# Designs tried in a protein design chat: VHH binders against Type II nicking enzyme V.NaeI (vsr). Part 3

Target 1, 166 residues: Type II nicking enzyme V.NaeI (vsr), of Lentzea aerocolonigenes (Lechevalieria aerocolonigenes) (Saccharothrix aerocolonigenes) (p50186)
Amino acid sequence: MSDKSSRAAARARAHASGTYPAPLNAGRSRNMQANRRSGTKPEAALRSALFKLGYRYRKDFLLRLGDGVKVKPDIVFTARKVAVFIDGCFWHVCPDHGRQPTTNEWYWSPKLRRNVERDRTVNQSLTNAGWRVLRVWEHEELQDAVAAVVDTLHHLEHGFDTSAED
Short names: E, the ipSAE of ESMFold2; O, the ipSAE of OpenDDE; V2, 0.75 times the mean of E and O plus 0.25 times the DockQ between their complexes.

## First folded at step 1 (VHH)

Design f8 (framework vhh_8fcz_2)
Fold by ESMFold2-Fast, scan of step 1:
Structure f8 (fold): chain B 166 residues (1-166), chain A 122 residues (1-122)
Amino acid sequence: as target 1 above (166 residues)
Amino acid sequence: QVQLVESGGGLVQPGGSLRLSCAASGFTFSSYEMNWVRQPPGKGLEWVSGISYSGGSTTYADSVEGRFTIIRDNDKKMVYLQMTSLKTEDTAVYYCAKDYSEYFDSSGLDYEGQGTQVTVSS
């Protein structure tokens, strides 16, 4: 009769590893990683919307940074030095949907920690090289994602804190 | 077309060992980080291990740390998962997965194929 304890431990380990909640029917899991040769469906929709608005960007563009960091952002505006990443909720910690165990609020699974560490390294390297970095969640409304990119391109500052001068 | 072909699964007793293999084709293998993910019966997808495009760094889920080793051979376009001290909780279909962005896993994982079944049972 120790099954309950073993199942609780297994659930805790699965959650710490970033496992998606288990469905009774698991047939959908393999289709959750829906990427084409260039970008995801959300990436394609965002690129299409930006192109229709008259914006020109690069896709499949490899940035080689001076500190040895290599990165291929989902959307690149070379003239304005803006790099856009479209982050998946499951593999990146999303404030709205990213889930951490209640008992481990300061701890991350190794995959999630690795993604956070790489994001920090990439963001720092890009910023040091004079690039502006925008990260958009794949579950974000298309109109909101477009607005975020357009605002970034026009140097519009969205301050959560307005303490700064001008 | 991207192809990932997993092999090496089977039935093994608790405490046993298995080596999984993944043969990759249709993309520039040496430019992508490679991962192993698994799906236990009746559960969701779980990330297991990752290896950088050069093989210079590896990461593991806490549940397998110290027991599993991920290795890649860029010349042969192969990635491996050496599993030791297997537990009944390791029973799952194992999938080889590439990062869908080159050089960094900035956007997530891409996997497709039959996978290879690992059953840990006496």
Scores: ipSAE 0.006, ipTM 0.280, lowest interface PAE 10.2, mean pLDDT 69

Design f9 (framework vhh_8fcz_2)
Fold by ESMFold2-Fast, scan of step 1:
Structure f9 (fold): chain B 166 residues (1-166), chain A 123 residues (1-123)
Amino acid sequence: as target 1 above (166 residues)
Amino acid sequence: QVQLVESGGGLVQPGGSLRLSCAASGFTFSDYGMNWVRQPPGKGLEWVSGISGSGDSTTYADSVEGRFTIIRDNDKKMVYLQMTSLKTEDTAVYYCARTIYESGSEYTVFDYEGQGTQVTVSS
């Protein structure tokens, strides 16, 4: 009857099989980049929506942090020191999709744990350097992702946003 | 630099078998876990199977366990997927993918460099 119930069941099956969720719009070339965050349709849609709202940001911007940590966030607001990451669902332990289920759980558990630990290390290094970190899931509704970024920016003192000038 | 070249796909009847191959170059093959992932028509990527760098451990998605076998030959820098009891729902482009493990990087668990190989199971 309800598509909400059938969507929950489909999500549970996708999680059990390790299927990446479908991005915001179906697209062959976009789906082929599901294992790479840079250049995905969800990332492009979020960037486009933010630009259309008058926000300026950087992409492909490498941040060098303490202790040899280097990171390249998907969207960077340099003036406000906000770094945005668009995370793939299964490998980053999305709340909606949980952990990757396997019969040999130890294979995925250590790898997923290393991803989580890396993300925590990156988040801590960025925070220690004065950056605000926002992570959004690639399957998140565009409107919700935009709202999260805008909310983060609006809770900071801001004048004219020049993060992506030139 | 890193290259992964998939082959062995084709058209097969339900219940049939195929063996996919992936030739790797440009990195120290035995240091990395390898995986097979697939993309069915109109759907996102689905992880199928993984094998450790040493070959000592393998894992499978529930949908293929007992039907598919992942094997690697580190001397030849090859990874294989032996597929049996194929079903129409196995129709997809299949990619081999390297597990990325790099401290201080933003890479996910998988990275792939190949164009994939098409498997079509007709009914």
Scores: ipSAE 0.000, ipTM 0.111, lowest interface PAE 13.0, mean pLDDT 67

Design m1 (framework vhh_7mjh_2; at its last look DockQ between E and O 0.02; V2 from the best seeds 0.00; counts 0 for: pae O 12.6 > 2, placed apart)
Fold by ESMFold2, look of step 2:
Structure m1 (fold): chain B 166 residues (1-166), chain A 120 residues (1-120)
Amino acid sequence: as target 1 above (166 residues)
Amino acid sequence: EVQLVESGGGLVQPGGSLRLSCAASGFTFSDYYMSWVRQAPGKGLEWIGRIYTSGSTSYNPSLKSLVTISRDNSKNTLYLQMNSLRAEDTATYYCAKDWEVGATEYFQHWGQGTTVTVSS
């Protein structure tokens, strides 16, 4: 059923054009975030740091967008309409311990494309409803992730009201 | 269509510095997160860092002391400043179109790369 000739040609063209680099996928897992949903360490650390800075938010808050789309962002700032997602990243691999990716570079693209297509409707629906979406990689340093959230929140404030003085 | 062109690579001595550029066209540059990645000979891809639309940056912790990412939205150009280079920093360096507000497409557009060689 699969057209092997057509798929092989498509993969070769994508790789030759540089449109389609594959990540190195380590065979053994040294994941510090094996539990990436509820109770994920990166999520808890980011929430704690934001809380210490005085920010208040909802975690795992279900948003119903009115078009049949439902989403539960990792962090929700309801008043400012900012939704934060912590994305898993498979690009971060230690070069000293990484495996050669000769077969893995083709394996990841179909999986990645499906995940992107699945999330496309959610992100578009959020944006259409006036939400700002921020996506942060789980491998980012905590301070960098905090700065990204804070800058996003303050960007909205300054972008909408440049005359306020409080 | 979307194009990304890296430049500024070359031969540099250990301890030296280089600034790489990535010229972007075919999309609204200021709407996208942008990333730098590299690939050393015979190795896999290594993420260097990301710059958000706000200008905030995030780096691979192992490289954070060596690199600085910046962008000039008026010139549609992404930059990578590299300092204190070592032989293991020899690689092809790529810029990549990252995430856009309202989209979920990642990494579907990469440049051709620019090669940095840190010799002897």
Scores: ipSAE 0.216, ipTM 0.661, lowest interface PAE 4.5, mean pLDDT 70
Fold by OpenDDE, look of step 2:
Structure m1 (fold): chain B 166 residues (1-166), chain A 120 residues (1-120)
Amino acid sequence: as target 1 above (166 residues)
Amino acid sequence: EVQLVESGGGLVQPGGSLRLSCAASGFTFSDYYMSWVRQAPGKGLEWIGRIYTSGSTSYNPSLKSLVTISRDNSKNTLYLQMNSLRAEDTATYYCAKDWEVGATEYFQHWGQGTTVTVSS
């Protein structure tokens, strides 16, 4: 899936399934903007922002699923069964920033394809285990990432959203 | 090229039994874990169970009492024995190859599936 069209299609499917947040055009909270820290890794920034909002989560938490799959999401909400991933644009073949390597293509192309397929299988395994999966690209704005997580948690608590089992 | 071909599906009455087969080719069958998964109409994929290279098995707890997975490495064939079938077991059943030799994390390849319909 190194082709731009293939990446776009993959993103569209992720949006449709709710595994990747759609762009939020409304509801930019000033508080979310204030949590933007320059110079930190995207995952650390998101963790910090969520913590400041009062959310508690696990990091570096190994999930052992019933099918034998093991995965470490960047953020884990154990009670709500929400797993959040911050995906690198290159390694996970972001439709906006991912590109086919020009050097050693014979090595990198298969590897990147495998990464995408692995993401798919991990998502399916988590879904089968009753987990909601959220994947956020590293290039996404912090406020949008926070909003996506908060929205997901809110809807799960109020029954407006279903678990990823569907 | 890796190929997985499921067979044995069909119409069965409630309480009946069915044995599915998966013919594998294009890879060293004996070196890989194999899994069964299913998808009911309008529902998501459900993992059924896995068989390891040692022959040991792991099952979905909700289905453990109803299913048995086995393999014949000499025939490159994976099996799924299902007993006491219910209407809710109606689905398309897929065999899946794990990603890497001895890997437990991912499914690399899927067959086209075989459909099982449980109905009176």
Scores: ipSAE 0.000, ipTM 0.266, lowest interface PAE 12.6, mean pLDDT 78
Fold by ESMFold2-Fast, scan of step 1:
Structure m1 (fold): chain B 166 residues (1-166), chain A 120 residues (1-120)
Amino acid sequence: as target 1 above (166 residues)
Amino acid sequence: EVQLVESGGGLVQPGGSLRLSCAASGFTFSDYYMSWVRQAPGKGLEWIGRIYTSGSTSYNPSLKSLVTISRDNSKNTLYLQMNSLRAEDTATYYCAKDWEVGATEYFQHWGQGTTVTVSS
C-alpha cells in the first residue's frame, strides 16, 4: 500500500531508462479529457498518476512572490521549484472548441492581450524567484502530461537532458 | 519582432505524405513550446499538437497516428510530418508560438499559414 522504497526504486529506474511503469501505458493511452468525462478532474488525474510514481507535491500551496504577486499552481514541487498549471480549453484552438469568431474579431484580440499581460506578471515573478513553470492542456493524453512533468523535474535546464545519447 | 513563416503546402493526392516547415525568428526558439494548428475551409481552428522544449510531443488524439511534430533548434525550425493524407485534411496549417513567458495556451504569435489541398 505504502512501500516508498520500492516506488522510489521504480521511479529512478524509469527515469534512467526513459520508460514509465506499465500501469500508465497498459492497453491504450488515457487522455486528461477522457478522465474528466469519467468524473475525474484533469488535475486530480495528473496528481494521482504522479503520486503512484512516488512523487511528492503540494496542491494547495500558496506561492508568495515579489511585488505582492500570489499564485496557487495546480501542482507544486517545492524542493525542485517546479510549478505546474493545467490550463483549460482555449475556445479558439481547443480540439473540442475550435470555432474562430468570424463577426467580431476585436472582442477576441483584446481579451487575449489582457490575459497575456496578467499571466506575464505571474510567470515573470515565478521565474525571477527561481521557479520553473510547466503548462499542460487538460485535453493532453495523461501519459504525455506525466512525461512532461517528469522531464521538467529531471532536466538541469528548461527541457534539456544532461545524459542525452545517440 | 517575432516572425513565423510556414512553407511546404500544396496539392497532394489522397494517401500521400507531406512535410511542413516553420522558420522562426525574433525570439529564443529553443526556450518555447511550439504548436501546429489548422483550419479547414468553413470550419473552426483545430489544434494538431505541441512540442515541448524537451522534444516531448503531445497530439490531438484524433490525429496522433497521422502526424509527427519535430523541431531543429539549431535552425530555429519546426516541422509537421503528415502521412496517409485524406480529403478532410485539406486546410490552412499554422505554426504557433505556443507558450511564452506570461502567455498560457493563447498562441499570441502565429504565422500566416500554408495551404494543403488533398485531391486527385
Scores: ipSAE 0.231, ipTM 0.609, lowest interface PAE 3.6, mean pLDDT 71
ESMFold2 (binder alone), look of step 2: mean pLDDT 81; pTM 0.812

Design m2 (framework vhh_7mjh_2)
Fold by ESMFold2-Fast, scan of step 1:
Structure m2 (fold): chain B 166 residues (1-166), chain A 123 residues (1-123)
Amino acid sequence: as target 1 above (166 residues)
Amino acid sequence: EVQLVESGGGLVQPGGSLRLSCAASGFTFSSYAMSWVRQAPGKGLEWIGRIYYSGSTSYNPSLKSLVTISRDNSKNTLYLQMNSLRAEDTATYYCARGDDYGGNSEYYGMDVWGQGTTVTVSS
């Protein structure tokens, strides 16, 4: 009863302070072997931060959508219908290198176009089923990734969903 | 009625600066992430950046050194500050409600768009 209030207060306090763990993929390691022993993946860091803020979610949860579409988002909020994906660097081209894929670059590779089309199909299927889809880059700052998830959840909790489907 | 209205576009000289505004109405502005997107003549949409309800920002790395996004929740207004403008920055600039991970924003989490404001960089 008081648990939700306590979790909301903890979330607001941590968010207001702006104090979060390191970036999802810090990329900064002293050497390759030390980095291997840490073992922290971007999705694990985001999940850990959300758990510490009091959010409840599912991981490894398979969603079965219409027209044979099946998808397993990195983080799933089943009651609120929010699916979170952590997208990897675009090949070896990633935000940390100061180069982000532009619209023109999406047309140069059939594999890149196929990935965009697959993501678009999955996003549309999720949206048609009443889900909110959030995608974040693995190289995004952890605090920004957390803020995006929290923003999406707060938007939904205030009843400002653009979808009429429940 | 949910709507976004951009302003502040116009003619600017190369090397100049410009600040765009986006006035939001019909929804609780402070509860949403907001984005800026541009479209140059004959090109597709290019995501500029986003600002979360907290004020935390994320930018297109190709544009990060040239732009700053800010918001004033008390005025329901989103801003885009642009510096060191080049001819290649000539585009229609849109504000949008929602977030995009940096892909083609028209296919992701942006659900309300403004009509756009045109910026022309020319001597």
Scores: ipSAE 0.000, ipTM 0.260, lowest interface PAE 11.3, mean pLDDT 69

Design m3 (framework vhh_7mjh_2)
Fold by ESMFold2-Fast, scan of step 1:
Structure m3 (fold): chain B 166 residues (1-166), chain A 120 residues (1-120)
Amino acid sequence: as target 1 above (166 residues)
Amino acid sequence: EVQLVESGGGLVQPGGSLRLSCAASGFTFSDYAMSWVRQAPGKGLEWIGRIYTSGSTSYNPSLKSLVTISRDNSKNTLYLQMNSLRAEDTATYYCAREYDWNDEGYFDYWGQGTTVTVSS
């Protein structure tokens, strides 16, 4: 009884995961409700949406790689080896949001350039260990972020070979 | 070493469509998420959207109905399809490679840009 409510919830989950076409909604936003409009932290919103869809993950989990590298992603799928990071809005997306990034090399700080090399090294270590890294911007639509995570998990399950040859 | 080269810009009529390309070289393209960013004359940078390594996309909500991002890993090429172009879409369009994992994520390489002018 009351399966109608369960079906409505299933449709909402399918829509959030990108398996249901986005409906034509009144207004500029196509999301029925955007958590960012309420001031909810992007990390919490993404984790909540994934949990509600039945996905199991770890948070605040320190990954210790075989080469000694340590990283702490925002969301970790250990079985499928997917690490998700929710990145802040480094650059101007809307009029009242954040700082505008520099686009010229001469005023991109040496600190940022050094961070690039560090992140490349860590990314290579994760890739060599068979991990897929996803970066989600905090200003992305929640539905799009969820769909990206879900698609990545399913891509690895059905098409990605992470264990070719011992 | 790493290069991103945009192409496909030009003059287009209001209501028209245009497809931009970004040719990547010097790195394993399929390992990176990619973004499109634009800058209108006299204005700041505006993020358009990104495509993950899986092929999933995420867009600036203000632009989602107007654009589609896709990639062809066999050709090391990123695409931006734009429809229903308006005068306010006049801008220089850049492709950018994403690299950072922390909460302050960054773009480490940008193309030189391709200019789109929408006018009657």
Scores: ipSAE 0.000, ipTM 0.260, lowest interface PAE 11.5, mean pLDDT 68

Design m4 (framework vhh_7mjh_2)
Fold by ESMFold2-Fast, scan of step 1:
Structure m4 (fold): chain B 166 residues (1-166), chain A 121 residues (1-121)
Amino acid sequence: as target 1 above (166 residues)
Amino acid sequence: EVQLVESGGGLVQPGGSLRLSCAASGFTFSSYEMSWVRQAPGKGLEWIGRIYDSGSTSYNPSLKSLVTISRDNSKNTLYLQMNSLRAEDTATYYCAVDYEGTWYLEGMDYWGQGTTVTVSS
């Protein structure tokens, strides 16, 4: 609990100054190095799996939203207005690690620094423009990531929400 | 400044249902996406799902059929409905302010203190 209070305080201070503290013990990942050597990144694997299933998407596609807002999702389905982001895994149990995050690992480094205002504006702009946003984690099993994208494209999650709210 | 307070945890029998709440203050709740995250004893953190400011949801596919996330912006409150609880669902449950990712890594900000759910007879 004290750790969470200290994180909240540090975050508030960093927010005020526009600077985020670097994560404690942010070391290089051997698994990430192995993935790089194999030439397959999580986003490339996901794109390949979706392409094999007959889905058509855009990569490296810059979405221009209102008021000069720009965003470049990892995978974009322009006709269906679905934007997919593939993000680092800070929340999942890593089979190789079995470790729990160090308190300061939850703070964004200068490299991971995202402006709250910018992120909120991007999210609002996407939603206001009729886009559906899906986030999948780099450490998700490929099968699960594919299923999440497919479910989103077919509105299964929104259908579930509608049924649940009856 | 930012405060998140989870509640609703406790002892529940296998097969039961439970609804957790997260009371938010110190920020414009309706403008931010929110997430639920859990941590079982001796394990790492597991993301459960997210709810956007629009009310749309995105779930961990492994948990999708067992949980529902909702929000009430008039009360600045986030909810997690859990059904068909099993012993493996024993964990501390946290709510967190979630930043929508752009083209690079997302981060979950401010976390609550957590509320503990124990599934046992």
Scores: ipSAE 0.000, ipTM 0.130, lowest interface PAE 13.3, mean pLDDT 65

Design m5 (framework vhh_7mjh_2)
Fold by ESMFold2-Fast, scan of step 1:
Structure m5 (fold): chain B 166 residues (1-166), chain A 122 residues (1-122)
Amino acid sequence: as target 1 above (166 residues)
Amino acid sequence: EVQLVESGGGLVQPGGSLRLSCAASGFTFSSYAMSWVRQAPGKGLEWIGRIYTSGSTSYNPSLKSLVTISRDNSKNTLYLQMNSLRAEDTATYYCAAEWDYTGYEPDDFDYWGQGTTVTVSS
């Protein structure tokens, strides 16, 4: 709990000074951008697995929300209002064992920061419009990602007997 | 106020098992996805796994065979079961709450616990 406050303070200082710690993996920004476009191997595998289980979804479907927000989730369930995003992993360990860890051990850059702010805005707009947002990490096991999506769809079926629906 | 309080840490022998708990209060626990995150001495943060509101789980592939995450919404409690512990599992373990998604950096989590220390040593 105090960790969030401490990290928020470190983040605010970096933002105010215009100085951001470099990403630990320089290729991370590309990975995150690739996940936003479409057709990555993990995204395709998840979509294929869901389709084989009989689920119907939209891909490349543009959602126009109130307040001017437009977003194209990786997988969209329009009837149940569930939007799924596949995000690159941001958690990491220091690759240089000689370096002392700091409160800035989690790295960010202006490009990654812009993606974070956009994601927060998108999540708020989707939630305000009655949508449920799921973000799954690119590195997650396929079966775990499938289970998360399927169980979320079933969890959202208020007053509904899943054995009776088809 | 919002609180997440981890417990169950301590000294354990290599090959042993340990169950950590995270008691939540001050928010609607059942509406939040929950994660476990650890930080080994001298290293950065490592995400262990997440449990969604539905009870579905997603794990860091490098840790999946060693851990199980579960939750009990009636008790507002999150659990991390760890088996076959190794010296490299020595770390401070944190629980964290996020409204059904994981952000891009540690402070994107809505709430964090204080952490509980696990030491694996003979």
Scores: ipSAE 0.000, ipTM 0.296, lowest interface PAE 10.8, mean pLDDT 69

Design m6 (framework vhh_7mjh_2)
Fold by ESMFold2-Fast, scan of step 1:
Structure m6 (fold): chain B 166 residues (1-166), chain A 121 residues (1-121)
Amino acid sequence: as target 1 above (166 residues)
Amino acid sequence: EVQLVESGGGLVQPGGSLRLSCAASGFTFSDYSMSWVRQAPGKGLEWIGRIYYSGSTSYNPSLKSLVTISRDNSKNTLYLQMNSLRAEDTATYYCAKTYYEVTSGQTFDYWGQGTTVTVSS
């Protein structure tokens, strides 16, 4: 279909019009102090919600990857090889130099990718080892974060062919 | 193997209501969040909203008062109820299977062919 060849332009226009679910690519003002009295950190709330839904994961689990890379994701699903990080997406995607790994999507992702060499190395090492990497923002609603994790797990279970990177 | 087929589009008068359906097959429908997206003539794609595997919904704030998304897992069917339709709601409406991807965020791995809604007298 000719729609596919023009999708990049359509996505760019959608992004320009503010169509993508907000607040994507927004810096965050921490209101951690307001949440401290509840006794629940974002990562603890996410872990608790997943546990109540019957999912079992590892907390404080250190992954030792090739080339001396060690990483401790916030939530680890060892059997399904899914590593979840909270606090953002730091994988670099340069329009001039990199390809954004998307499949059959119409949306342009407006999330800013920070070029942090450590995060790039960690993401690359995880992906090379067969791990799926999911990053969610602390400011994301709990239900949205839960759904992202669950959708990722079920996507893997059903064998979808989605490239995380080249 | 994954298929999404929208239906229910057509001509509707301003102020009217319309319900769109999306029949899903080739995957375990109840395990995935689903979204509706539209594209008006000469415009880009506009995300309408999603319904999670759990039944919870999330909407584009600019469209929240106009639409309701629901699902029937026993029929593998997604619905979009639209009310108080305006000429500006004329568009092709797509249903899409969604998941979360590290680079793209919330993204879509399969789309239907779309169904056209025309709001005109």
Scores: ipSAE 0.035, ipTM 0.457, lowest interface PAE 6.5, mean pLDDT 68

Design m7 (framework vhh_7mjh_2)
Fold by ESMFold2-Fast, scan of step 1:
Structure m7 (fold): chain B 166 residues (1-166), chain A 121 residues (1-121)
Amino acid sequence: as target 1 above (166 residues)
Amino acid sequence: EVQLVESGGGLVQPGGSLRLSCAASGFTFSSYGMSWVRQAPGKGLEWIGRIYTSGDTSYNPSLKSLVTISRDNSKNTLYLQMNSLRAEDTATYYCARGSLDEWYDYLSDYWGQGTTVTVSS
């Protein structure tokens, strides 16, 4: 059975709503507001959940990528070369209840464009150095964010299926 | 001012074919990859495929036999050819600038208003 169509749909949905890269099942995503964690930052919640599942990671760690590039991802898995970034909600204008409407144009300010360009450049540098990059949004449901990280780690072990993107 | 305008939707019988168009303006069309996405009533977005500046294409494997994406840079137009349409293909179809399936493509995604395809019998 093909989960690829579900993954492609989830990616397109999350991209349109500003939660890129998308978790595998974006259609199941719910706003983190639904979680009872008064005073807890999304980053702390994600790190705690991963640690409870037994995953070993680094935080606040400066990566030197062999080619002279330096970057500090929010969560680093050094043995598997996976870097995780937790991004703010600046790419979207979204009410909690809906998807972004389709218009003749969807754009953001020059400041947001510069931030996105910087992130894209960082992603490219990491990928060129052999790292897998995962970006999750602060407003993602915790379960979905955890699943995205875990899937990224385990897909590297089993070998990513790149046939859909060739 | 970037604009994407879809056209060619309408009512089609099961087993029929349709070609959708997307007219682009306000940017150098030949310098960008383009994508098609659809949304069935009451369901989420489904990525259909993309076309690079080289003319190479990449498709959702579940839809690969149904669709062909092409472009005409001289007319700033993107096309989606659909064959063997089924009731499940009833959806609003959107074109978008850039690849929605690319890890680092976060920039300036512009989407059209969409064109509706209804497959009935």
Scores: ipSAE 0.000, ipTM 0.119, lowest interface PAE 13.7, mean pLDDT 66

Design m8 (framework vhh_7mjh_2)
Fold by ESMFold2-Fast, scan of step 1:
Structure m8 (fold): chain B 166 residues (1-166), chain A 121 residues (1-121)
Amino acid sequence: as target 1 above (166 residues)
Amino acid sequence: EVQLVESGGGLVQPGGSLRLSCAASGFTFSSYAMSWVRQAPGKGLEWIGRIYTSGSTSYNPSLKSLVTISRDNSKNTLYLQMNSLRAEDTATYYCARGQYSTFWSGKFDYWGQGTTVTVSS
């Protein structure tokens, strides 16, 4: 098989078995947030891990959606129409001091609420344009972030419209 | 129709353990990431964690040491194992279908009716 076909087969097998090639799973004890402290941005760590697994993506790519909406996801898979965003840890940005976001506005700062509203609008616009959206928290463990991306990519056969997948 | 039915709640003593179940029907369960969310009396919704189709899990860091999420695709069932229960864990626990989303913001398209856990001596 060609090198590209070989990589695709390896990725499919890793997803099916729930395992990933070493060294991503071997002894990794720090999350993507910890990588930022060592001078590696979370998005760079995720991109590097995906590239080493043989995935190809676009970075710094502007998506033009319907109704004038424009967005630059952190990682874009154009052929599969998957947009990946790495979202900052809300606890470190707002005065909420260590709480996960809730749907109850009493627990959300104005900044957090505006971010949620913008994300909802962007996600809806992307979905309406036929894109699948994945949002990964900055504080997520790298192996879990990789698994989320790989899982998303390998479940496109069902179709993209969630109403059609019921 | 899509249905998610939680079970396993009840009255438990502090320090105890409990396993909740969520029975899924009306969709291809193995093709969706699933989440657990809870709501304590008088408080907002709190995301507990998610499990992907691969079995990979992601948790609320505040709860990671106290809970484990697992799934059995052959039974279309999602599980939440809770250990070292405290009074503060008293809540209604919901399972939710969260395909391809790791972000709380409005990406759960179906929710169960909930099962209530009361931690009290």
Scores: ipSAE 0.016, ipTM 0.353, lowest interface PAE 6.2, mean pLDDT 70

